Miniprotein binders against a7ua95r516to809. Designs and how they scored, part 153

Target 1, 294 residues: a7ua95r516to809
Amino acid sequence: ASLSLLSISDLVPDLQFIFFWMSNAIEILYFIQQKSPAYMQTIELMDDKAGSKESLLSATISANEEAMTILEEVIMYTFQQCVYYITKTLYVVLPGLLDCNPFGTEPSSEQCRRAAGVCVCAVCVMPEAVRRVVSVFQTTSDLLQQYQVHSEIQSQMFAYLFFFTNVSLFNQLIDKGPARGWFQRSRVLQIQASVKILLDWAKGAGHNHLAQKFFAKFCSTVTILASPPQQLSQMSWKALCAEHPSLKPVQLHRILTQYQLMAELGPLPIWQPSSEDEAYIYRTVDLLESFENH
Below, E stands for the ipSAE of ESMFold2; O stands for the ipSAE of OpenDDE; V2 stands for 0.75 times the mean of E and O plus 0.25 times the DockQ between their complexes.

## First folded at step 8 (miniprotein)

Design yc41
Fold by OpenDDE base, second read of step 9:
Structure yc41 (fold): chain B 294 residues (1-294), chain A 85 residues (1-85)
Amino acid sequence: as target 1 above (294 residues)
Amino acid sequence: DTSEELRKRILELLIEALRLMAEALRLAREGNPEEAEELLKRAAELMTEAADIARELGDPYLIEFAELLLEAVEKLIELLERELS
């Protein structure tokens, strides 16, 4: 019950605290990494008074190593906390993306209307369900920029968030899609258009490569399902495997089987898995994606 | 040499302050922000002592290190106080 009301805006204060701590830890770590070598050289050039120099050098090395270890732990912890909170908000809003009709004239949300008139920004023209997802990513981006978090950490965060989003959307589509009618061509086209808006945002935000990489599986699934029966029925199993290498044989087989049922197609020999893949199409453990492997 | 021992002492103070900051973060996230603030204040005291010794020695690296940590902890205290208010 309580999770359904959690917006990213409600988490901004907590996230600000975590991002601030992360940024400071990174800055201090960077300082040690950049300045400590020159300091150790300075110690090495000091007059050696009865081994005191060696003792100071050893103490400095040990202190720097311990400091870096502590800071790395803080950075990792804060990173995990950020991901935890952001993924909770994504978990709430992502299902709405699959039910979204981007072609409908949904009234622009009241919130953007109040501040500055008809905001024609790319976010304000988005369907509400897409805007909610984009808002999570945009808020994350804005916070990372506000606190000047190192670009590598930003990239890692977006990589994980896109991974999580792909796994979540893919698993929901495979598991619940048939029952919810998401495999219907009209619905698939809506999903495809919604995902395109998200990908266009990611491109505009400078994360195009990451988005293409981590959304590949979901995009491949949507592309197959969006294909006209006349076109898809002409593609062999081998051709589909080659065109959609992000899909495991069991996943592709499941998609095609559900497509066949939805489109009321008879058995298609051309979609028959190869003898090599036949053993893999029944590995149901590989059907859904895991969140643990990243 | 008294100067080398003082440099070691500065490093010890700064490392202990970092440990306190790391623990303060955990406490704050576990819902103990008041205890976290106390640890941050203690860390700030250690960093201030370290900075004072470093300034007296005229060691540029240790001055910069201590002042950087002190600035960070003061900002963290301010942020935590705003959250508690």
Scores: ipSAE 0.777, ipTM 0.942, lowest interface PAE 0.6, mean pLDDT 91
Fold by ESMFold2-Fast, scan of step 8:
Structure yc41 (fold): chain B 294 residues (1-294), chain A 85 residues (1-85)
Amino acid sequence: as target 1 above (294 residues)
Amino acid sequence: DTSEELRKRILELLIEALRLMAEALRLAREGNPEEAEELLKRAAELMTEAADIARELGDPYLIEFAELLLEAVEKLIELLERELS
């Protein structure tokens, strides 16, 4: 029978094949982009009859445009194939991030201390679930470097992978979080620590800007849920919307409702939506994020 | 043929080879690597013809283009042959 638990290592041969095709197509595309303008000028400088020279120039322009279109389609196809395999692997390993404990069992260092139920160690052990996610990103980075894929395409790849990860984690937390107890403060702090390991990896890999941009929604969610009741109760609905612009009103309302429930806060006049936002709060269809949103 | 007609012929060969390369990728990914290899070998033949005509004309751009594409196609043939082993 087919196993659902594929590791990134199982996909390396397929990814190597696809990246090799992509690399070759990119090289040809850049040759055309770099060399064709000068060649067209060479044709224009020919002193042949206007009609025959114009015909050759037109044929050259048409051929170069068609060649670039074909090569761009090859690059897009290979890019989408890589994304498909990588995100399929990520989808399997990502839920583990929401259940793992990065604070470990016993401190192995005297610098590991607990305060208010949270480990304040300078160094935490990377949980197996976090390691699996990091391994997917690291393997992707290694393959892009090995096949010398252009930096812009590398940036587009990680932009999409971070986007996918953010949407997957956010949707799982919002949809399944109440039933799984993921909105409990102790669990949220563990999730926050696990996400920090992932973001630290992205910073080390040179993708800090992309990580900040594409993880904004999930980071905002975790930040709100990890906030002390005293701090959060001092913020108005308008202030929270302004501080967390990545969250839709219906998403923010759901998060605050779950926070209030877990913190056992009574019916407070805190976080009252504006009349303008009221319609969005009652739209269930806007709650979960779409993987097609760009 | 005039030099202009020969240059147009080279461009036609280059485009046909690129179309064959794109189709070969699709076939290889759909589980038809043997057919993909046949298309790449056809592309290599077209590129060899294009390079020969380009050298006869002494056109540096078309020579470099044809040789670059031929090198890429030959590398892809080697990749498919290893997959078919």
Scores: ipSAE 0.742, ipTM 0.937, lowest interface PAE 0.6, mean pLDDT 82

Design yc42
Fold by ESMFold2-Fast, scan of step 8:
Structure yc42 (fold): chain B 294 residues (1-294), chain A 85 residues (1-85)
Amino acid sequence: as target 1 above (294 residues)
Amino acid sequence: DTSEELRKRILELLIEALRLMAEALRLAREGNPEEAEELLKRAAELMTEAADIARELGDPYLIELAELLLEAVEKLIERLERELS
């Protein structure tokens, strides 16, 4: 089967099984965390010979620690398995987001054509490429809800998925953008509109804070590239660094270089790095983001 | 066995059962669901023994813990058996 045919729907049965295991492990862990402290106090208050109750308390503490370790390993294993399957699907669909045109309306919808009559209906709120990405996030949310996974774990999962999406999109834009024409102003505006659809979904799903945190780098990049020349040229290097703290000096320098080339503003003397940052703009090893959490 | 030693026995059984559950998950994901099912059935036996001792002893916490673990392992067995069928 080709990767282009792999959809999140094909993985639902495997994900359901993994979430079922995760849910059961979380329930047990929660019980121990909630009930064990009171039980240990009960042991300490037991009317028993001093030596025997000390031994039981020690055994209970040891068993509790071991049980929690095993359960945490099960939860982490299932979490990592879900993340693996979900991110593998995201990786296939994310490049389409950089190539789609959200300002277009697709007439392939039969329902839209039937409803439209004389060109009244022509709204595709979301391009198919963006819909595929949103579908992955929505299916994940639905499964977490179906298996009653605690909100803290839900937040950690979306934090990682947004982190992955941000790194993937940023790296592709920086690495392949020039060859693909993605730095052209019309393409940047299309990318900005597509990203807004993802951020709007995240806000609607209750993940606005996570989206703002983990999409910061890609959002800063797109914001700079979409800025009018008159606005951007009036900002100093220090002002740009302050406004876009998620960007490393080498990343900001690369983005501004691409902007200047596309805007045909001539040579690059208008953004002078600070003496403190000058060394860091030459650290090419920091240009692309790592998929490892920092 | 003293009541203290019986409580320690229950804890030992429950920890062994949890270790079997963790290994069963790994086996199921590596393509050995039948072997995983056997480990879960062994875990259920240990948890049943732990629950029986806890009830005889009359320890409310250990009874609740053992029964919760047994319920979880039985749900996992049922889910895995549906996959195998």
Scores: ipSAE 0.710, ipTM 0.926, lowest interface PAE 0.7, mean pLDDT 83
Fold by OpenDDE base, second read of step 9:
Structure yc42 (fold): chain B 294 residues (1-294), chain A 85 residues (1-85)
Amino acid sequence: as target 1 above (294 residues)
Amino acid sequence: DTSEELRKRILELLIEALRLMAEALRLAREGNPEEAEELLKRAAELMTEAADIARELGDPYLIELAELLLEAVEKLIERLERELS
């Protein structure tokens, strides 16, 4: 019950605190990494008074290593906390993306209307369900920029968030899609259009490569399901495997089987898995994606 | 040499202060912001002592490091105080 009401805006204060701590830790770590080598050289150039120099150098090395270890732990901890909170908000809003009709004239949300008139920004023209997802990513981006978080950490965060989003959407589509009618061509086209808006945002935000990489599996699934029966029925199993390498054989087989049922197609020999893949199509453990491997 | 021992002492103080900062973060996230603030204040005291010794020695690196850490902890205290208010 309580999770359904959690918006990213409600978490902004907590996220700000975490990002502030992360940013400070990164700044200090960077300072030590950049300045400590020159300091050690300075110690090495000092007059050696009965081995005192060696002792100071050893103490400095040990202190720097310990400081960096502590700071790295803080950075990792804060990173995990950010991801935890952001993924909770994504978990709530992502299902709405699969049910979204981007072709409908949904009224622009009241919130953007209040401040500056008809905001024609790309976010304000988005369907509400897409806007909610984009808002999570945009808020994350804005916070990372506000606290001047290092670009590598930003990239890692977006990589994980896109990974999480892909796994969540893919698993929901595979597991619940048939029952919810998401495999219907009209619904698939809606999903495809919604995902395109998200990908266009990611491109505009400078994360195009990451988005293409981490959404590949979901995009491949949507592309197959969006294909007309006349076109898809002409593609062999081998051709589909080659065109959609992000899909495991069991996943592709499941998608095609559900597509066949939805489209009321008879058995298609051309979609028969190769003898090499036949053993893998029954590995149901590999059907859904895991959140643990990243 | 007394100067080398003082440099070691500065480093020890700063490392202990960093440990306190790391623990303060955990406490704050666990819902103990008051205890977190106390640890940060203690860290600031250690960093101030370290900075004072570093200034007396005239060691530019240790001065800059101690002042950077002190600035960070002061900002964290200010932020935590705002959240408690």
Scores: ipSAE 0.754, ipTM 0.934, lowest interface PAE 0.6, mean pLDDT 91

Design yc43 (at its last fold request DockQ between E and O 0.87; V2 from the best seeds 0.79)
Fold by ESMFold2-Fast, scan of step 8:
Structure yc43 (fold): chain B 294 residues (1-294), chain A 85 residues (1-85)
Amino acid sequence: as target 1 above (294 residues)
Amino acid sequence: DTSEELRKRILKLLIEALRLMAEALRLAREGNPEEAEELLKRAAELMTEAADIARELGDPYLIEFAELLLEAVEKLIERLERRLS
């Protein structure tokens, strides 16, 4: 519909307004935190007539606590508003990342070379679908920088955006992947390349630690699916669980089942769940991830 | 009407202005920017009064606090007016 056609650039005026509010609230909060302790000391040193100083000190403490509560609520509200609009845009553009081809479709001989039987392109262009996702992150980063939002809040925002992106991509791949052909090896390699572009952006933006933490589940999934059959067949269920602790038994079982089908490894079970995990591979309620963060 | 009572009055004005700012934000985001602007103008009036009282008392903390809030409110009014035009 018309709302789904909105790009991140269409949201910039609204986001600028919200970040401006957030920045002003943070500045006022910072003033109170920095100046209030010294002011309390000056009250304690004032001439006191029968308890008037204690009354003023009490009123000042109460007012500062109330002011900080109001400001923290404003900061929280503006943060939630930004997250709402940014994630709504991400939700629309993220499926395209699973469907695009970063390797190009028709490389010329000058742009493609073969090395050890593999075709290597001299130029890899960012697909439009990946560019749309990167643009959302870049615009967010630019606005946070423009309004000088404190680094801690910037980190919290990107932590949530990466968390949301991870959950959205994982859920879409698991739920819709079979019908969309996304588990086909060629498609998995395209998805892996696209995800690397996002992770490279995050590293360049100074968010590598957050990206590594919050993309763990989707990265584990893509890593397993992109593994060569000869390598993956040598790993036990226990070894895979140890290397991919973010995956629940039902999730790992689903991923390996799709891998066996696509790699045509036959009907024999290669990755048998441990006796401890056997009961959990059928827990469908744990298959998809929740958008609720702790 | 002691200096203590005047300082307490300034604190009440500062808190009321902050509440008006918070409500103005919600109104602006919910599609009532004209009402939001009126609340911010009321906050500016309260902050102007607070700053005047604080200057008469010679209280540096309350002067700076009131002037900081007034500056913030005036910038927010300017932004809302640009969006309304």
Scores: ipSAE 0.746, ipTM 0.937, lowest interface PAE 0.6, mean pLDDT 84
Fold by ESMFold2, look of step 8:
Structure yc43 (fold): chain B 294 residues (1-294), chain A 85 residues (1-85)
Amino acid sequence: as target 1 above (294 residues)
Amino acid sequence: DTSEELRKRILKLLIEALRLMAEALRLAREGNPEEAEELLKRAAELMTEAADIARELGDPYLIEFAELLLEAVEKLIERLERRLS
């Protein structure tokens, strides 16, 4: 029963209700912000025949402040409700992105074959797992546009959704990657291709800057793991830290350890942490990211 | 005097209506949509009274404020009633 309600399409009526409340609250808040200053000036120019002008000014200021507080709380509550339901759906579909093969077992898919005539691109069709994630983002974008939600709120929502996506994918990769074989180079290249499809969606939807910012940790991880051994072994620890500032020392160390193991480069450490970072490379409390950090 | 006191009355009505609207949202989301509808109808009554007073005064800001709120609440009531049927 409740599992049948995990699809984003099943949540649309509830999300429409919530976005409708949010949109109305935003409109009213915007009205107060845009019109109240001029109204206050109008009050100051009123004839003070009965001597109650200062009392009206005080009451108007107090009412505007309380109205804005109430509306901001409604907006925050509806935002949290939307994010809660959307991320519940997203949480269910994200792990599949790590297991899918965007290159497929059929090199000449019908869509790629028909569009190109001769397909030379191995990522010409969207895997079902990626499609499910994109569907959540696209449905969210469509609802935000439908209800004309203010662009700043739309950006904040996608910032959180991308943050959530990054944390979920990173934690799964780091925590379950060894057991699932996700650190094998062929798997990493498949994961990289799947993430590129998601990043391309974000770019086309006008959220490229948010995706670049909030996917940085996961993307850095995949970039390192996808690097050829010849190229990666020539990079110093300092260079890797500089190229991938989103990774904590313990995270970078874990990624490089797994890389060295899967590339069969022997047990002797190739990358030497700086003296400063040496204190932090075994802080396993810092290994996984918290969903609460945004 | 009377004009300024009426403007203060309008503002008090609108703020109370906003409080009712915010509580109705929480009730609707917490599984009490009938009670939420009752609060929205009360909010609409307050907003209607505020709009009537504002129109009598001819205060364009308070008219727009009250009408915007009333329109929002009436749409919320209609939407909530649709879910209840």
Scores: ipSAE 0.759, ipTM 0.946, lowest interface PAE 0.6, mean pLDDT 85
Fold by OpenDDE base, look of step 8:
Order: C-alpha cells, then sequence, then structure tokens
Structure yc43 (fold): chain B 294 residues (1-294), chain A 85 residues (1-85)
C-alpha cells in the first residue's frame, strides 16, 4: 500500500503481535529481576558439598545475566518495531494538522467506538485532521494498556512519539510555513487551536508532562507567531529567548524574520540578537530539528 | 546427577529456550511464521523438560521460572497459529 493510504488501523494486527511479544518479555524480565536475588541467597545458604555451591551460584548468575540480556534485546527490538510502524502512520497524518481549520464546520464522519449513535465526545467533535493524529496516539495507548506494558515503557513510547511529532511539525512549519501561508495570523491561530486539542488529549491521557516537554519547540514557535504585532514588537531578543528557551537562537531569529516579513514590519532593533547570540543565528545547520537526537 | 547439576541443567534448558524464543520473533517478523512456530514448539519442549526436573527437585524458583516461560511460549504459539489460520 502507498504510504499515503496507510492507516493505524491497518497496522493494528502487526502491532498487537509485537506488543504481545514485548509484554511477555517484560513479564519474564521482571520475574528474574524480582526473584533471582532471593534465589541466589538461597543457594548461598546451602550446605557446601565439595564446592558444588559455588559452581551453582556462578552458573545461576551467568544464566540470569544471559536471560536478562536476551529479554532486553527482545524488548528493545519490539519497541523499535512499534515506534517504526507508529511513526510511519504519524508521518502520513501530521501534515494534515498544519492545514486543518478547527473552526470550520466539517462534520466528523467517524462514529465513536463508545456509542452506536452520534457521539459528542471530545474525540468525535475533533476536526478530521486532528482526530487522525489523535487516533494514532489513542490506538497506541489502547494497545499498551491492553497488553499491560510496564509504565516506564509506555512513557518512553509516548516520549518518542511526541518527540517525533514535534520535530516533524516544527520542521514542516519552519521549512514550508512561509510558502504555505502558515505564518499568517489566521492560519497560525488555526494551528494553535489544533495543537491545543492534541495537548488536551495528551493531558486527558495522563501524558501532560511529556507533551509539555516534547512539544515545547513547536508550541513556542506557534505562540510567537500567534502573538499580536503590538505585543511581540515590545519584546526584546533577550526576553524572547528567556520566554522560549526551547528555541535555538537561529530558530528564534528565523521565526522573527518571517514574522516581520508577514506582518510587514520594518527592522526592529529590539529584536536584534545579542552579541553572544550573533554567531549562532547564522548556524543554519541548527535551524531544523534532527530525528536522531532522541 | 547431584541436585546442583540438575539445577544447572534446568537453567541451561531455560536459557536455550529463551534463545529459541528470541529467534522465533525474528523469523516471524521476517515473514517466516512457520519456522517461528517450529522454534517455539521446540522451546516449549525444553521448558517442559526443565519444569519436570524442577518439580522433581522441588525448587520453587526454577519451577516458577520454567512455568512462566512455558505459559508465555504457549500463548505465543496460540497467537501465531491464529495468524496462520
Amino acid sequence: as target 1 above (294 residues)
Amino acid sequence: DTSEELRKRILKLLIEALRLMAEALRLAREGNPEEAEELLKRAAELMTEAADIARELGDPYLIEFAELLLEAVEKLIERLERRLS
């Protein structure tokens, strides 16, 4: 199937298989971690008949270490596979979020799984483009819960997915935003509203801290762009840096430059980078976020 | 065999079974589910042997370990068979 037609629902059977393996491996690993110390103590208390105790202890330690290594490899492999498939679906649906008009009366055609009829739940009233993104995260959450995956692994999964989402959205906005008109105030407000819906979902799903952390760059960018010219023009470079610490100087400079062009503002001395930041604003290599830095 | 040698044998069987499980996952993901199922069945045999020896020894940890692995493999086989049907 072309990448464009891939839905998260199409991947559910494969994801279920992977999550099942992951869950079993975690359970076995947890068993070894919890029970092996006591077993080793039991061996240490055994009567030493001709050095057999030491040999058994050594064999037990070695076996436990090997078992844990195998299980950790399985967990890591399954984790990577899940991330690969889920991010592939996100890649397809995320561009739609930037083009979404959440203030439009587009009828939600999808029925809520919770109701046989017209549902007015928060997901059902979402714009289609936002709902598609949320559906990926919700499906992931549902699968993690279904297979009772350890909370730490769940947190790592969502951390990565939010990271990926932030990088993707940020890079698209910075790279394509000017050409697509996403820096226009009306469009920025649409984007801000769409992202707020996503963040509200993340909050409701118990991932508020992760969402705030990993969406910081994109949210900062949108916040700056959504700011009225009268307000933003009163903020110094240093004040903006302090308020938006997630943005690199080159990123902030790019955003402000594009804002200035869009708002037809003349040169603003107050936005002039500090002498300390002046060298960094030209580091175009740092302009876009990397997917590798997670 | 001394009780210690039997315990070592149990551990060896369980580790080999885990290796087979890990390889089965790889094979299943690579599109060889039939071969994966064969490895899982072999793993289950090793785990069953391990569990039997552990029960004979009366070693609670090794019994629980072997039974936990066996349960996991049986569930995996069942799930794989459902995908092949």
Scores: ipSAE 0.789, ipTM 0.947, lowest interface PAE 0.5, mean pLDDT 91
ESMFold2 (binder alone), look of step 8: mean pLDDT 87; pTM 0.851
ESMFold2, fold request of step 9: ipSAE 0.749, 0.747, 0.756; ipTM 0.945, 0.941, 0.942
ESMFold2 (binder alone), fold request of step 9: mean pLDDT 87, 87, 87; pTM 0.848, 0.850, 0.851
OpenDDE base, fold request of step 9: ipSAE 0.783, 0.784, 0.783; ipTM 0.944, 0.944, 0.944
ESMFold2 (binder alone), alone request of step 10: mean pLDDT 86; pTM 0.849

Design yc44
Fold by ESMFold2-Fast, scan of step 8:
Structure yc44 (fold): chain B 294 residues (1-294), chain A 85 residues (1-85)
Amino acid sequence: as target 1 above (294 residues)
Amino acid sequence: DTSEELRKRILELLIEALRLMAEALRLALEGNPEEAEELLKRAAELMTEAADIARELGDPYLIEFAELLLEAVEKLIERLERELS
């Protein structure tokens, strides 16, 4: 527990405290939604002095509307606070998922070579970097369950967390990948295996649909980079755009350029953008994704 | 006071308590849990008054509403007291 965090203005609040507030607000909101229609019907059926029933009904409607507004604002505020602190934590741990072992004493190149040579699915032990990311998601899931937060709100939470994770991983791979060696085939296959562990976790947690939707861009990127040269060179630019609709032309062009360099596919460009896409690529610098793009 | 006027008074007390709870949350997260606790204790007083009036009127909906809010506020006070200890 982080009891002292709430008394320091620059520190992150305790997630348990925020979920506790959220769950109480949700419970009150659902009480009003479940019980108020029957109560208002009861008022309408009452025998009363002339005009008293109408005034009470009006007051009840107004009070219910104001109560729901206040509770919805509390729920939104607590939701935003949870998202902020969870994503702040994710941002610190996510780069480790792209780097097999930047400073370890273990033979990270041997592990990546085994994955490439034997089977990418034959990862017997979860890497520490992947475990840290999974732990953030699992802790979030556990807290939502502990405080009995509605499944709809849980889905909204994981939709945003997956969106954030996708954008963060994609931007890091595209921006820092060349300098970090992340576009090398052996490293890409390890990244693919690590992402598979995250997607498997999401499936087990009941969030498979959300994971498929919100990880589409990063998954497309990794899929292209992991493709055999003979397979990828057989595809036209148009076919690649059709197969990977989540990628913008400038993003696809960057990925294919890096792939061509790393795979040593020769001096001639294999993938030529259409004249329209080429114009777009050179007119805009929309390479990296925005966290605010929806 | 008529029974209808007393029911309206209960609704006013319940809404005021909800406003105090919302402000207490903001104060707690801004690093002022002592002030947040004061607002929650005031909300509990309003809920207790609302529950007492509702019980005298015999209105099951207002009794349940007031008691639910009072329980929530008391749980939040206990949580803040643990954070301060």
Scores: ipSAE 0.711, ipTM 0.927, lowest interface PAE 0.7, mean pLDDT 80

Design yc5
Fold by ESMFold2-Fast, scan of step 8:
Structure yc5 (fold): chain B 294 residues (1-294), chain A 85 residues (1-85)
Amino acid sequence: as target 1 above (294 residues)
Amino acid sequence: DTSEELRKRILELLIEALRLMTEALRLAREGNPEEAEELLKRAIELMTEALDIARELGDPYLIEFAELLLEAVEKLIERLERELS
């Protein structure tokens, strides 16, 4: 049933099969990369009175190139299948991260351990909604390690999963935030704390650089929304653009507008776009992020 | 030279086996594991022929290549048969 595919545990047998295929393709590719240069040298050194040596060398080069292309296609196909199933599961569990309260629960030692040892119990709280998201990433990491998938492929996998998570959370916050009350200061601080748990997991798992790169847009958004009015009021449009280069002008303008509407204390400046950015604040087609990154 | 033509034959067989593996993967993922298994068994036939020729020629690289592909396909068939049982 389609509903059973919403649980990461239900996907494990399928993912194991796909990673097994991927691992075998990688092993064959590695063999060609490691052994082919020496073999081509032996062909070149062969005593060839008939002139067939060049034909064999050419055939070997062509076959190796074709084999590598086929193997790369298998690796890409299996990679895309894994991404498809994992992101379908993520899409179901991610909205809960925007709606949970990590400050309402005292962290246990188990919750701290589940954050891959990066969790500081004094500030780390793992609500069920965050745990479900972390479980998807942890299960993926465990399977990649179980089948000894190359670190390069592991990095590409988490790059895309973080990209997907960032886009999904950003779009949901911008599109549904006003109706859900997510721009209220108390809710923004809860979202920020939940995201920190996720980022701490990524750091503990060895993916800190990927997390910093691919969560930049959502992190910028929650950082702005969580900023005290006194600090934010001291920043010009130019300064905010410089501090948050991942945000498009229309996105920054909408975030600041929401902040202004939800402000509790103090006078806020009017954040006017530069003359160069003025046209871009009206590009509503650029407000939401695309899931297409290629 | 007959031995150089045989080496080219081995390369052709290995490439065709890789193509069959790719088709088998797609069929298995589309819900046709029985047809996928048939393609993998065909790949075994091609790689067995390649390995036999490679051993006769005494070419270490082609022997290792053919053995590696044969082992991979045998593992994939075993995994697929567990799905079918």
Scores: ipSAE 0.679, ipTM 0.918, lowest interface PAE 1.0, mean pLDDT 83

